# Designs tried in a protein design chat: miniprotein binders against q8gw64. Part 4

Target 1, 233 residues: q8gw64
Amino acid sequence: SSSSQSLSFSSNSFSSQPESELLQALPSSKPKSPPLQLPWLIVGLGNPGKKYQGTRHNVGFEMVDALADAEGISMNTVNFKALFGKGVIGNIPIMLAKPQTFMNLSGESVGQIVSFYKIPLKQVLVVYDDLDLPFGKLRLLPKGGHGGHNGMRSIIDRLKGSRDFPRLRIGIGRPPGKMDTANFVLRQFNRQEQEELDHTFQTGLEAIRILLLEGFNKSATFVNTRKSMEQLS

## First folded at step 3 (miniprotein)

Design H1
Fold by ESMFold2-Fast, scan of step 3:
Structure H1 (fold): chain B 233 residues (1-233), chain A 112 residues (1-112)
Amino acid sequence: as target 1 above (233 residues)
Amino acid sequence: GSIDREVLDQLKELAGGDEEFVKELIETFLRDAPERMAELKEALENGDWETLRRLAHTLKGSAGSLGAERLAEIAKELEEAAREGDLEKAKELIDELEKEFEKVKEALEDYL
C-alpha cells in the first residue's frame, strides 16, 4: 500500500529545475501493474479416517476432493497436520488443505498454514457443512461467526478471533424428528443424496473458479441467487 | 524437452517469485504420477471405467498445469477411451503415458 505522505519522492529542490523541465517531467511513468496474485488457501473441514468418510460433517472434505480432482491437484502430501496440495486454477496459485486434526482442532492446521505462508485472511476460503441451510444449498459469505460449527470455532480461535475470511457453506439440512445434531452430522449420505450433492459440488466448483478468477462479488451473486432442489419442483 | 519451460517460468512469476512453490509442485507431481499410473492400470484391469476416466482427467490437469502438453494430450485421449469403454485403445494410451512420463520426468528434473 502507498501512503500519500510516504510517497514523497523529491531528491531535488524545485528551484534546481527550470519551469520547462518541470512541464516535461509532469508525465512520469506510472508504476507497473500490482504485484502478482498471492496464493489462495482453500480449506475443507471434516474428520479423518474411514469411519467418517461420506458423512455429512465431511462434506467440506468431499468438496475439496472434487476440486482437486477437477483441477488435477494431488492431495497426497501431509503438511501442517493436513492432507495438502498445491496447484493452479487458471493462473491463480492455490493451496488445498483437509485438516487431519479432527474437526474441533481444525484451527491448529489452518492457523499454521496461514501463518507460514503469510496468507491474507481475505484469501482463505473455508468450505464446511451447515445445518441451517436446506440440503444442497450453497452460501458464499465474506465473513461471519461459527454458527455452532466446531471446526469454524477452532479456526476463528486460532486466527486470534478474526472472522474476516470467506466461507462456502454447504447446506445439509436439519436432523429429522428427535435425532440430535451430533448423531445427524455423523450419518452417511445415501445414494440419492449423493446424486443431488453432485449438482451442489458442480455449482461449488464453478463458484470457486469465479471467486479466484473474477472476484468475490460475482461468485457470491452466482452462488447466492441459485435455486435449491427444493425450489425446482 | 517434453515440457514448455515458459509455463513453469510463468508459474514462478504468478507465485510472486516463490520458487519453492513451483519446486514443491514439480516434486509432488513426480512422486504422484507413478502412483496414478499404477492406479490407471489397476482400474483398467478391474474394468472400472469410471475410476480410469477420473484418474486420466486428474493427470490431464496436473500435466497441463506444468507445461507437459503431450502428456496432458495422451491423458485426455485416455479419458475419452474410458468414457467409450475402449479396452485396446486404453491399453495403448497407458503405455504411451508411461513413455511420455519418463521424458517429462527428465525435463522437469533438468528444470529443477
Scores: ipSAE 0.006, ipTM 0.242, lowest interface PAE 12.6, mean pLDDT 80

Design Ha1
Fold by ESMFold2-Fast, scan of step 3:
Structure Ha1 (fold): chain B 233 residues (1-233), chain A 112 residues (1-112)
Amino acid sequence: as target 1 above (233 residues)
Amino acid sequence: GSIDREVLDQLKELAGGDEEFVKLLIEYFLELAPERMAELKEALENGDWETLRELAYWLKGSAGFLGAERLAEIAKELEEAAREGDLEKAKELIDELEKEFEKVKEALEDYL
């Protein structure tokens, strides 16, 4: 059930330590989950409407949907211009958001949620498509620019220019041949690509659980050292 | 009382006025805390000071988050006793912790 996945625990004592020190500081028994804390906001980026379902640009929506399904969180509430859910992973309160604005207005939604709930920016995780990563590759970063992504630009603008929030990039690869970027991101994933993405989503779900329960550095190491299905093939 | 209502009111504010979400957090605490307290006793029995410290740290932070200030203070003292390896004090604090938790449980259940 979702309880076994989300109830894996982590010790707060070890979550802030460098990777090289973790082995020497490992407890003799399993680490415990972190104390109750301020909520995390996990945002998936995409475009609303039936015609954009299953497109590359909506892979952030798909990741958040997969997380909601895995954790038993309903995404049927509309709030702050987003499909919105609230829940707990372990003992970490979370909010899930899929902005229902156009991609370039995603920050209108995210900015309102962050302001209303007083969420620390370091606990705002944005999940979105990345042209510069191989298909199916994940990368977790603590900060960064928008890299030309219209949704990320909108979020940065609405957060008063702040770039200091974590992001999970989902590689969709570069357009083949002479296909332009705008046309490429609006292409549907085919059945084989969706099967490969299912593995990417499972890795992403585990990474998010590690992020929440064991901290950023452990999750980043888990994600950033893994090979995509494309690279493995 | 065993919980500070102002802390719960602030938590409700942080949850956007969503009392149901606050109740969800309380329910998860009440589900997890008894298990963690049983594990505190096991860690002490096994001489596992690191696990005892980690569990006390968890309980300190979680209790404080929900406004159970006395419970959080006892857990803080237990965390310190665990760092010092003070067996006698740790035993006393765990007994005190269990008694305070029953009061906190009643107060939080009343809020639900």
Scores: ipSAE 0.209, ipTM 0.639, lowest interface PAE 3.4, mean pLDDT 84

Design Ha2
Fold by ESMFold2-Fast, scan of step 3:
Structure Ha2 (fold): chain B 233 residues (1-233), chain A 112 residues (1-112)
Amino acid sequence: as target 1 above (233 residues)
Amino acid sequence: GSIDREVLDQLKELAGGDEEFVKYLIELFLWAAPERMAELKEALENGDWETLRLLAEFLKASAGELGAERLAEIAKELEEAAREGDLEKAKELIDELEKEFEKVKEALEDYL
């Protein structure tokens, strides 16, 4: 029931509903009621294979790997076309995914996971590289467009056009001089950049913990008000 | 039996020893699987082999994670039958899946 939404024209949308209202909207004809605590899905975007390891476009993969390592979660199985892990942060169940498709097909993996486990879109966090943020800067948003990112476009398309899912943007900066964007995102981080990213990842890990345990607004304030390492130095 | 308790023990280890998280995943599976099985029958009736294949793949992965090895094996065979467009084999395997799921459901409910 969406009768309280003044601008609602869709009888099938759940993206704007609070989690408790979403659970109440589920069919009562199902043989078993869903559990009270729904899991979060945390997705890192990248391209599979040794060729793309350590490239700017794979920083989302690296963030998820850092999270898995910090939380003691094994990414040891392939499910739904993704390297997949399951665990908890505090009392919050989480699933970690690194789609093993091409970047452009990331939504095929994410869409299948979301559909099978019936994850609320408000609990799907996508972590990815962003050209429009300075290197090492993080930005947490509750929703938005794809901004030209092909992985984000794929996810939005497979979630029936919904943009109502949180995202953690990791700034990689803009290409220098006349270098085109496609070539820039496939370049390796250098040693100095990797050292700076270690600090960015630690901030990102704390942001994810705050998001899960204390909510979006507190995490967004924590992340979005912090200066980049370049600005702090 | 219908459930390999060693796989559930490994899942618990992957969850950092959290028994409640394992039980939660079991609850999600038991809630989602009946709907997916109904969709398998609909896909077969409609001759939608691609949807049948994807649904079988989903059940295979989820059943395997919870130690329902026989259920996962039947789902794998169904996925292969769907790739081949083998109507008789797919029909037989869906019936076999439904029977095995009832045993898996009872075993998982006992674990809860």
Scores: ipSAE 0.006, ipTM 0.282, lowest interface PAE 10.4, mean pLDDT 79

Design Ha3
Fold by ESMFold2-Fast, scan of step 3:
Structure Ha3 (fold): chain B 233 residues (1-233), chain A 112 residues (1-112)
Amino acid sequence: as target 1 above (233 residues)
Amino acid sequence: GSIDREVLDQLKELAGGDEEFVKELIETFLRDAPERMAELKEALENGDWYTLLRLAWTLLGSAGSLGAERLAFIAYELELAAEEGDLEKAKELIDELEKEFEKVKEALEDYL
């Protein structure tokens, strides 16, 4: 007895019309059942341990935790040096990972997961803090460099230099005055900042849902046209 | 060997050296895996390829996290067979999973 509605095969919702990214259910009784879609991997970046909980550099961990809570996914296993959860959104299989390697070695975890599961790079979403975006602003990009982020550098290196994977950047802003960047990212968010991030996380959760169910372009438009809290104030 | 003890040692380090936590994970795996294997056989008998794929995918993760690399590899192959709807291959791989699990069980019990 499943309490949720029976789900259609994700591959049965595929459309071949390029002018529309609309997924359509196919009659399952006529053709041979197609194989299920390969999973998405959603990675949040951060540093393990109580010392780094609530710091700016761990906002990727917080986003993944928020997603796990919203979707009822337990992050109760360890796999490839990451805290790990498996579930579905709609009919799309997903893996959630928080590498426990320390930030600059995140690629050791992510590279092994991607290699082992043969995940297409276009289905590897990395969520992380970004100094170049205003606080609370989200940006969804299909590819790019590491921008000085050590976790992103590690992932690119372990993916044989590939930059062709989607990323959700969470703006944390620039350090005030002459504060060192390294020290800034290890500072705790205050309660006011955490409340503002709750709105950012809700937008991010919806963006991930749109990404998985309706595709990259719709999600990027949704995310990239949203005003930050700074722009609304 | 049937398990990579370095993976278990790394898991212990991630748990802050808590041997009881690692022991509980091993004991949970050993208790749950036979149930998952029974569910795999039932899914195969019912032609429920979606459930079979989900269970193979879950077992792949659980086995890998404990350093049971061969068991994880067989689960991965079962996942691929389930995606292709290859009934004969899936039957063979489920039998291989049961045999490899017995070796993994012995190795994990030795590690405890």
Scores: ipSAE 0.000, ipTM 0.175, lowest interface PAE 14.6, mean pLDDT 78

Design Ha4
Fold by ESMFold2-Fast, scan of step 3:
Structure Ha4 (fold): chain B 233 residues (1-233), chain A 112 residues (1-112)
Amino acid sequence: as target 1 above (233 residues)
Amino acid sequence: GSIDREVLDQLKELAGGDEEFVKELIETFLRDAPERMAELKEALENGDWETLRRLAHTLKGSAGSLGAEYLAEIAKWLEEAAREGDLELAKYLIDFLEELFEKVKEALEDYL
């Protein structure tokens, strides 16, 4: 009792075969669930609004969106000035946040989330663009400075100067010629660059899963020892 | 039952007793489920086996995370059917997921 597609699927030839195959295919035992852990916060940095969609400075937003899509987590709730989602990877509870402040005020959002949920800083992962890494290269670090990134500076300031939280850096490279850094980060990725980023995002998603399920050292080894696509080609 | 309530109880404990965390997770799943089902049907209609596989994989994780173990198992088998391009099996499993979702919805709403 549904659409024209459903009418073709209601045939008698369809019902007999899948019953036998379904019984043969279904697993007889459940795998053990992985051990439960304290909640993680995964933050992607960017600027809100359509004007900044697809810009280099918003690659952290795109990475978090890709993670949300892959894990079936909805990001349509607004809390603490962030687009916010709650979910689980394996059996590890996670919160996803895209601060809807401007980049330089990202800490206003992140600081409130961390304080409210009492999240250990070791379990706050911040994902952002990095001018000092070649385009498409990833680095996972357990701590560090802001490296001139205004969103990272804002977060460190609102966490009372603490730098002891993990970060996933997404390389966007340096501006060409005499183009200033501020204008460069606000430029859109072109189609070829977006295709290359798809590979970077796939690696990043796997790195986040390894981080949550198998720990920091395994994820850092996975990410930090991988060659760029250009080096492999 | 349609869900393992102990999974949801453990999530509450790990969230420091944050009942709102688990409530939001459940409400989001229930709100999004009709759209997910429509996407599965559209991928199958379009013969987009890779999209169907990916969507089934995602549903498997989401359902399992909420303690909807049987829903997750059927999603796993949809993922396998998509890899093999088994149209009749995939169609049957999508219809079965829709039926199981109603039972999962009832159980999750009871838990809220």
Scores: ipSAE 0.000, ipTM 0.197, lowest interface PAE 20.0, mean pLDDT 79

Design I1
Fold by ESMFold2-Fast, scan of step 3:
Structure I1 (fold): chain B 233 residues (1-233), chain A 81 residues (1-81)
Amino acid sequence: as target 1 above (233 residues)
Amino acid sequence: GSDELMERARELIDEAIRLDEEGDLEGAIEKYEEAIELMERALELETDPERREAIEERIEQYKERIEELKRLLEEQKRESD
């Protein structure tokens, strides 16, 4: 009764039968209106604070910020240790989250959001940096391991070992020479790289819209068959 | 007795319907399933054939609703895939 919906509590199937008063009081299981649509959760991974703004490890944050800007969603609420926003794309309710934990503790935030809102794992999309993809290349997968990414490891651990959630991998490439990967991911994107990422983000935003409105297979085909920015150069 | 189990089941059904209305489909399924368990226990204690028939009919209606909710969850997940 809290919405425009009204439930039928008529028990005509019982009113013509001899029965106890308690049985007569049982409500109908058939509501008049359909259930509300389940939301998606879109998570971008990164490290909080000005020190880490624009670093490779925070490209997931940048993708979520781009989505929030494109859809007019405010990311000014703090909830479950995340910067958080709610909105819709088409008729699909969405929640956006940027965990404000350090990267290796991202699952503390994501696990709580998923549990509280009872989000199906197939509707939890995690966006993060990937060392094994060429710079600017996107890959959309329905499941998988953490591949050494500490944020992904944390999320899998807090989802009780489940790997059955979609992920959008953003290629950052490998470090030059023998540069430590830990140091590489904390390096800032330069101006030229940021310009190339703008194109990657546009492709990613389109992929997310396709995912929500037309389904995983169309989005995966759209993303996974495209050439990387490095290959287009 | 049977009436006490049915009273507890009614409370669970009221909660299931509230969750169903609010769009918590997984929560609704859980509460419907708990209520059915109590109703099936009530049937073991119920001796009146007309009351047994009425309880059996209501259990089947709730089972049908659970199946419908599971289909809706699958459809929503499929659209996401």
Scores: ipSAE 0.000, ipTM 0.258, lowest interface PAE 11.7, mean pLDDT 80

Design Ia1
Fold by ESMFold2-Fast, scan of step 3:
Structure Ia1 (fold): chain B 233 residues (1-233), chain A 81 residues (1-81)
Amino acid sequence: as target 1 above (233 residues)
Amino acid sequence: GSDELMERARELIDEAIRLDEEGDLEGAIEKYYEAILLMWRALELETDPERREAILERIEQYFERIEELYRLLEEQKRESD
């Protein structure tokens, strides 16, 4: 946004152009184009690398990948320490991000994206695994704490302590028997679990579309009221 | 290239270890984090499978240390009130 990189450019009044554009809007000026809507940021949480592919802790990455595939969005670029893509859903601009920072540093990526693109926090959706929901169940919430999730803690910290952003919780259930939670979240989903998650992802994709096109309350009702398989047909 | 990124990462790790040993947990976390990001970038350029595996193992070790340091930092916040 600097209009000059040298003393000679400064003396050539490069800085006067913004002032000219801000001066008095006259009736003879061209009609102002409506401002573009600020994009939604949809973040999936996980850990980078092949070792963590298909693990419970990476279900947020899988949801974002499913959304990218459904919408034809490429996730092959790296920006702000995230695998990153841009697209639209029903003319709503969206950005997709999978932070490559490792889980507990996810906020380093998300905070920079939010700041750079000036995204309202109400348009930042974070998708992540939740031990306190039954396997395959979704919950859409407008705000909340981190609930012990290190990625969520990192994001809240880098958003200056704000908890006022929507989140889509993907239930992975609690570990069986005496297995500790840290070990459990790094376990791979088996084939049967992946098949069940396919239905969960279909519901999640529809919830995201409803969120963007019809608003939070309608999406939350869709997700949180627990629909039968008939709703997915 | 990959070798240059890894050498820069090594310098950051040396600094992180020094800060860690001095009890500067916030500084240590920052430097471990910066090193991991350089190592991740090096992996994108690295073609040798054995070197890739060694880099991934080191990233995982430093990642686990960062998690431990965050735990300790949270505990210290509670104590200082």
Scores: ipSAE 0.007, ipTM 0.182, lowest interface PAE 10.7, mean pLDDT 78

Design Ia2
Fold by ESMFold2-Fast, scan of step 3:
Structure Ia2 (fold): chain B 233 residues (1-233), chain A 81 residues (1-81)
Amino acid sequence: as target 1 above (233 residues)
Amino acid sequence: GSDELMERARELIDEAIRLDEEGDLEGAIEKYLEAIWLMLRALELETDPERREAIEERIYQYLERIYELKRLLEEQKRESD
């Protein structure tokens, strides 16, 4: 990126004339209420690189990509060690981040973004895979531990041990037979599973919109009472 | 300080308006959003209630424009389908 810490140089004031011209060019819309909300940060967790594309551990990346596509947000900027985008949903400013660190270092990215923008932790939503939920089930929680997830552990560590941030957990189920967890999360989703995940992603996108526009409780009710596609199969 | 951030935001708004008038809706949205991020940072530093209100009003105006541009982009996308 070309953003330098020394780009603190203020240009001389334009006077009131340029500002008046700016206001004339824009539609004169009345403030419709409420006061502008502080920005949200929405983080999807995964491992960078083509080798990990489509794996269970990267479902958080896929959810954020789906949100970016749905909202027309470009994710082509690399900043804070993340693929990073800025956008608006309704009147809510949002930032999207896919840390490009290894999973266990995701907090290096998230911690920098949160610190730089001074984002309230209650407005940092982390989206990631969950072994303890059935495949395709979503759960929205206001806080919690890392549950053994290395990316979540990294984020908690870089947020000075704070667990007080919301998370959207995407169920990937438990490994079959004697397969270990590390091997399982690096397995690709098959075609059938990808089709089922498309429904999960649509539900997740709606949950995020409800969270931002109508609040946590309505979104949590929407998400947490639904059956997974695997349970319905 | 707050004034410095607002001056930088004005430069981005000037660019956003030019792109908007040229029909580069995606470029305009990007520049309006960058300006809003600077204005949000200015609000964190600004203690004068009247100045805070003025900054909030400007952010509201630019957000309304971004919303309209996003709607136009979605309409263009659908028309191409």
Scores: ipSAE 0.079, ipTM 0.583, lowest interface PAE 5.8, mean pLDDT 82

Design Ia3
Fold by ESMFold2-Fast, scan of step 3:
Structure Ia3 (fold): chain B 233 residues (1-233), chain A 81 residues (1-81)
Amino acid sequence: as target 1 above (233 residues)
Amino acid sequence: GSDELMERAWELILEAIRLDYEGDLEGAIEKYEEAIELMERALELETDPERREAIEELIEYYKERIEFLKRLLEEQKRESD
């Protein structure tokens, strides 16, 4: 019978230090670059300026700020019309971006970042508000349309129509009575709603950590099975 | 402090990755080496074990990348000669 061996040993039958040299120098193939450790880009959507702080449409900004605070990342650099943070989660390099364009022009910022840094679309996570999810509910999806969200439409347009990037949707619920959606998304969260969002943000931060360290399927299972406070009671 | 050093290192890493993708191997090596120097200085100041591990993993990864790129440059030099 065969002896048990680790996948690492099975995949690497040579000493770990000379392994890359041997693989790259094989005479039957041209030397190839090892895969680059590519950064993730995490984008929160919102509108810049004091008058939009704390509004429903800026919940994506708030999630990115919460992530930056939790990971000790400073959001003090401005590039490509976005406020930037740079850091790592585990061994995964990350860029955090809050586009400082108005919502409907978010793609002007995001498209330039993605193009300049050659970021794979599967490593571009966009975080934004969703009218069609109950308040405080999260949904992680690997792809999709814009669903009427102007920031998402702008991003898709600037990514040459591609919809193949992950997104974390934060439920803000539907407007009450006859309030139109445009006015509703510009309303501020009240204190009770902000308290409930703290729980949502903690779940979202954990989902992002799982996404980066353990992959999409595990994170999607984690976040998509959670119930909102509205669904619990 | 450690955070300031890592922010500067990260700027150099992003530029190095761009140069690497575009085939400017000499430029990429230079920027990766500068970033590693800053990351090693950050490690001297960093006390959080999880953050230390992350920085150590980044340093090792980019050292391996530099070694690979240096071998590619030697091969290119021989071919062009």
Scores: ipSAE 0.014, ipTM 0.347, lowest interface PAE 7.8, mean pLDDT 80

Design Ia4
Fold by ESMFold2-Fast, scan of step 3:
Structure Ia4 (fold): chain B 233 residues (1-233), chain A 81 residues (1-81)
Amino acid sequence: as target 1 above (233 residues)
Amino acid sequence: GSDELMEYARLLIDWAIRLDEEGDLEEAIEFYELAIELMEEALELETDPERREAIEERIEQYKERIEELKRLLEEQKRESD
């Protein structure tokens, strides 16, 4: 269910004048952007096999499938132990991957893809389930730790400890009562949850399109300032 | 260079503030700490005294917020026990 935030930070309202003035004094010309033709890799995390289809831990697979369907990309190729597809969004080449390793070995697949195609880490987007976000909430981050997620730990390890890659976190919430985390992530979404996820996926797909075409800051702002459907009515 | 480090630090601070406002305090602390590391690296490259002082002031402000957030997390754990 939806949870509201309860804490506020008065230092967030402190004058940012010193930092804003410093940043305004920096050169206005930006470094040359990488060529737009360099590919992005978009990875969804999950466990292979029919037993794990539709489970919370496989929501990353579902997001990648939704993207593939929306963009007309076939995921019929097996490469580097992943179900793999290639396509474009606008003029940006993309590769989609769903590692077919167990979750805790996801880095074995992702590391090989990144190395073989020489993909800049800042163009590797990993999409995965997050216990610490409320169900259906999205968060787009430029870097970070694994937060206890075994797939993310595996990827960081295979990328030589690098945390410098973007990630889209999909909130699945915390387990109820005394249910352990391992059992919770392997449970199926119910019908109402799946309907809510459809809206979350629509937002996630738009966020990915903005990321690729307009850049990280615009996509992150889109995710952060997203209004609920109730507020838009 | 110093300018690139400060631009990256600003992005991380923007994220820390959003996480802080949304009550994701543990992650907010992580991003504040990462931003401070980048700002400290920028200080090693920065030669302008006025810019250095501005960076030092911002680092101190974020360190104070981190300590406040750590106290809030400790209080939350005590209440839940």
Scores: ipSAE 0.000, ipTM 0.158, lowest interface PAE 16.3, mean pLDDT 78

Design K0
Fold by ESMFold2-Fast, scan of step 3:
Structure K0 (fold): chain B 233 residues (1-233), chain A 82 residues (1-82)
Amino acid sequence: as target 1 above (233 residues)
Amino acid sequence: GSEFEVTLRIEAKDQPGMLRDIAQAFADENVDIESLTSETDKDGTVEMTFKIEVKDREQLDRLMEKLRQMEGVTEVTRKKSE
């Protein structure tokens, strides 16, 4: 019964310290309210300016825009050199950021936001393009290196070398033939690729919702164990 | 050279993508946006006040002219600060 469990629990409640030490605290102790939940920061990486609109390197910007639209969050302010919005998903406060620095200086924006709002690094999600994933494939990781991505390198540098923050990698694939990587990431998606990305974005939005509402492990399972169409046939 | 802090006031139609397009115009002129304050009027017009850094008057003039040519932008003015 509750009484038997309470009695057993009570017997196990005494530490190696004397009972008198506990009694000194008990009369003045009151239940502590939990601390207010710190917000999550969701960062999409890209290059600002018309020249870079719709390029592979800006897919992180597009994912954050899609999230803002889906959740009714207005990205109608600028803070620490980022296009910025605040909102909630469920009961979880979130901040959305698209750094308006060039890609290799993204950490100048992100580092300041993290520092100013005192965001735990485990609640900083960075969304960006990945050459090492097949086009349209997503990968959610709790930490990692920059993998040659200049925006990620900038963020790690401005977070004092920390790599201990979650990231959602959006596969853009490797450049074809003789095209170098720098030129490839600055190329526009074609119409077929844009249609495929719409499905990738819907999966990514759901992954972010699961991350915020149900936690990292459930979101990572959702994203990382999804089978290709070939495996479903 | 050293940068000059400038405050720009922009009036525009409050529509999706407007701030994105304005931010793209700033980036195209190599101008960093430090901060923004925005207020939306009952008629759907948004007033945006940007703090920016420019290298010279010529960069500022090119930026302001580019902003004035944008669809949905109705006014671009510089505010004096001391």
Scores: ipSAE 0.000, ipTM 0.414, lowest interface PAE 10.9, mean pLDDT 81

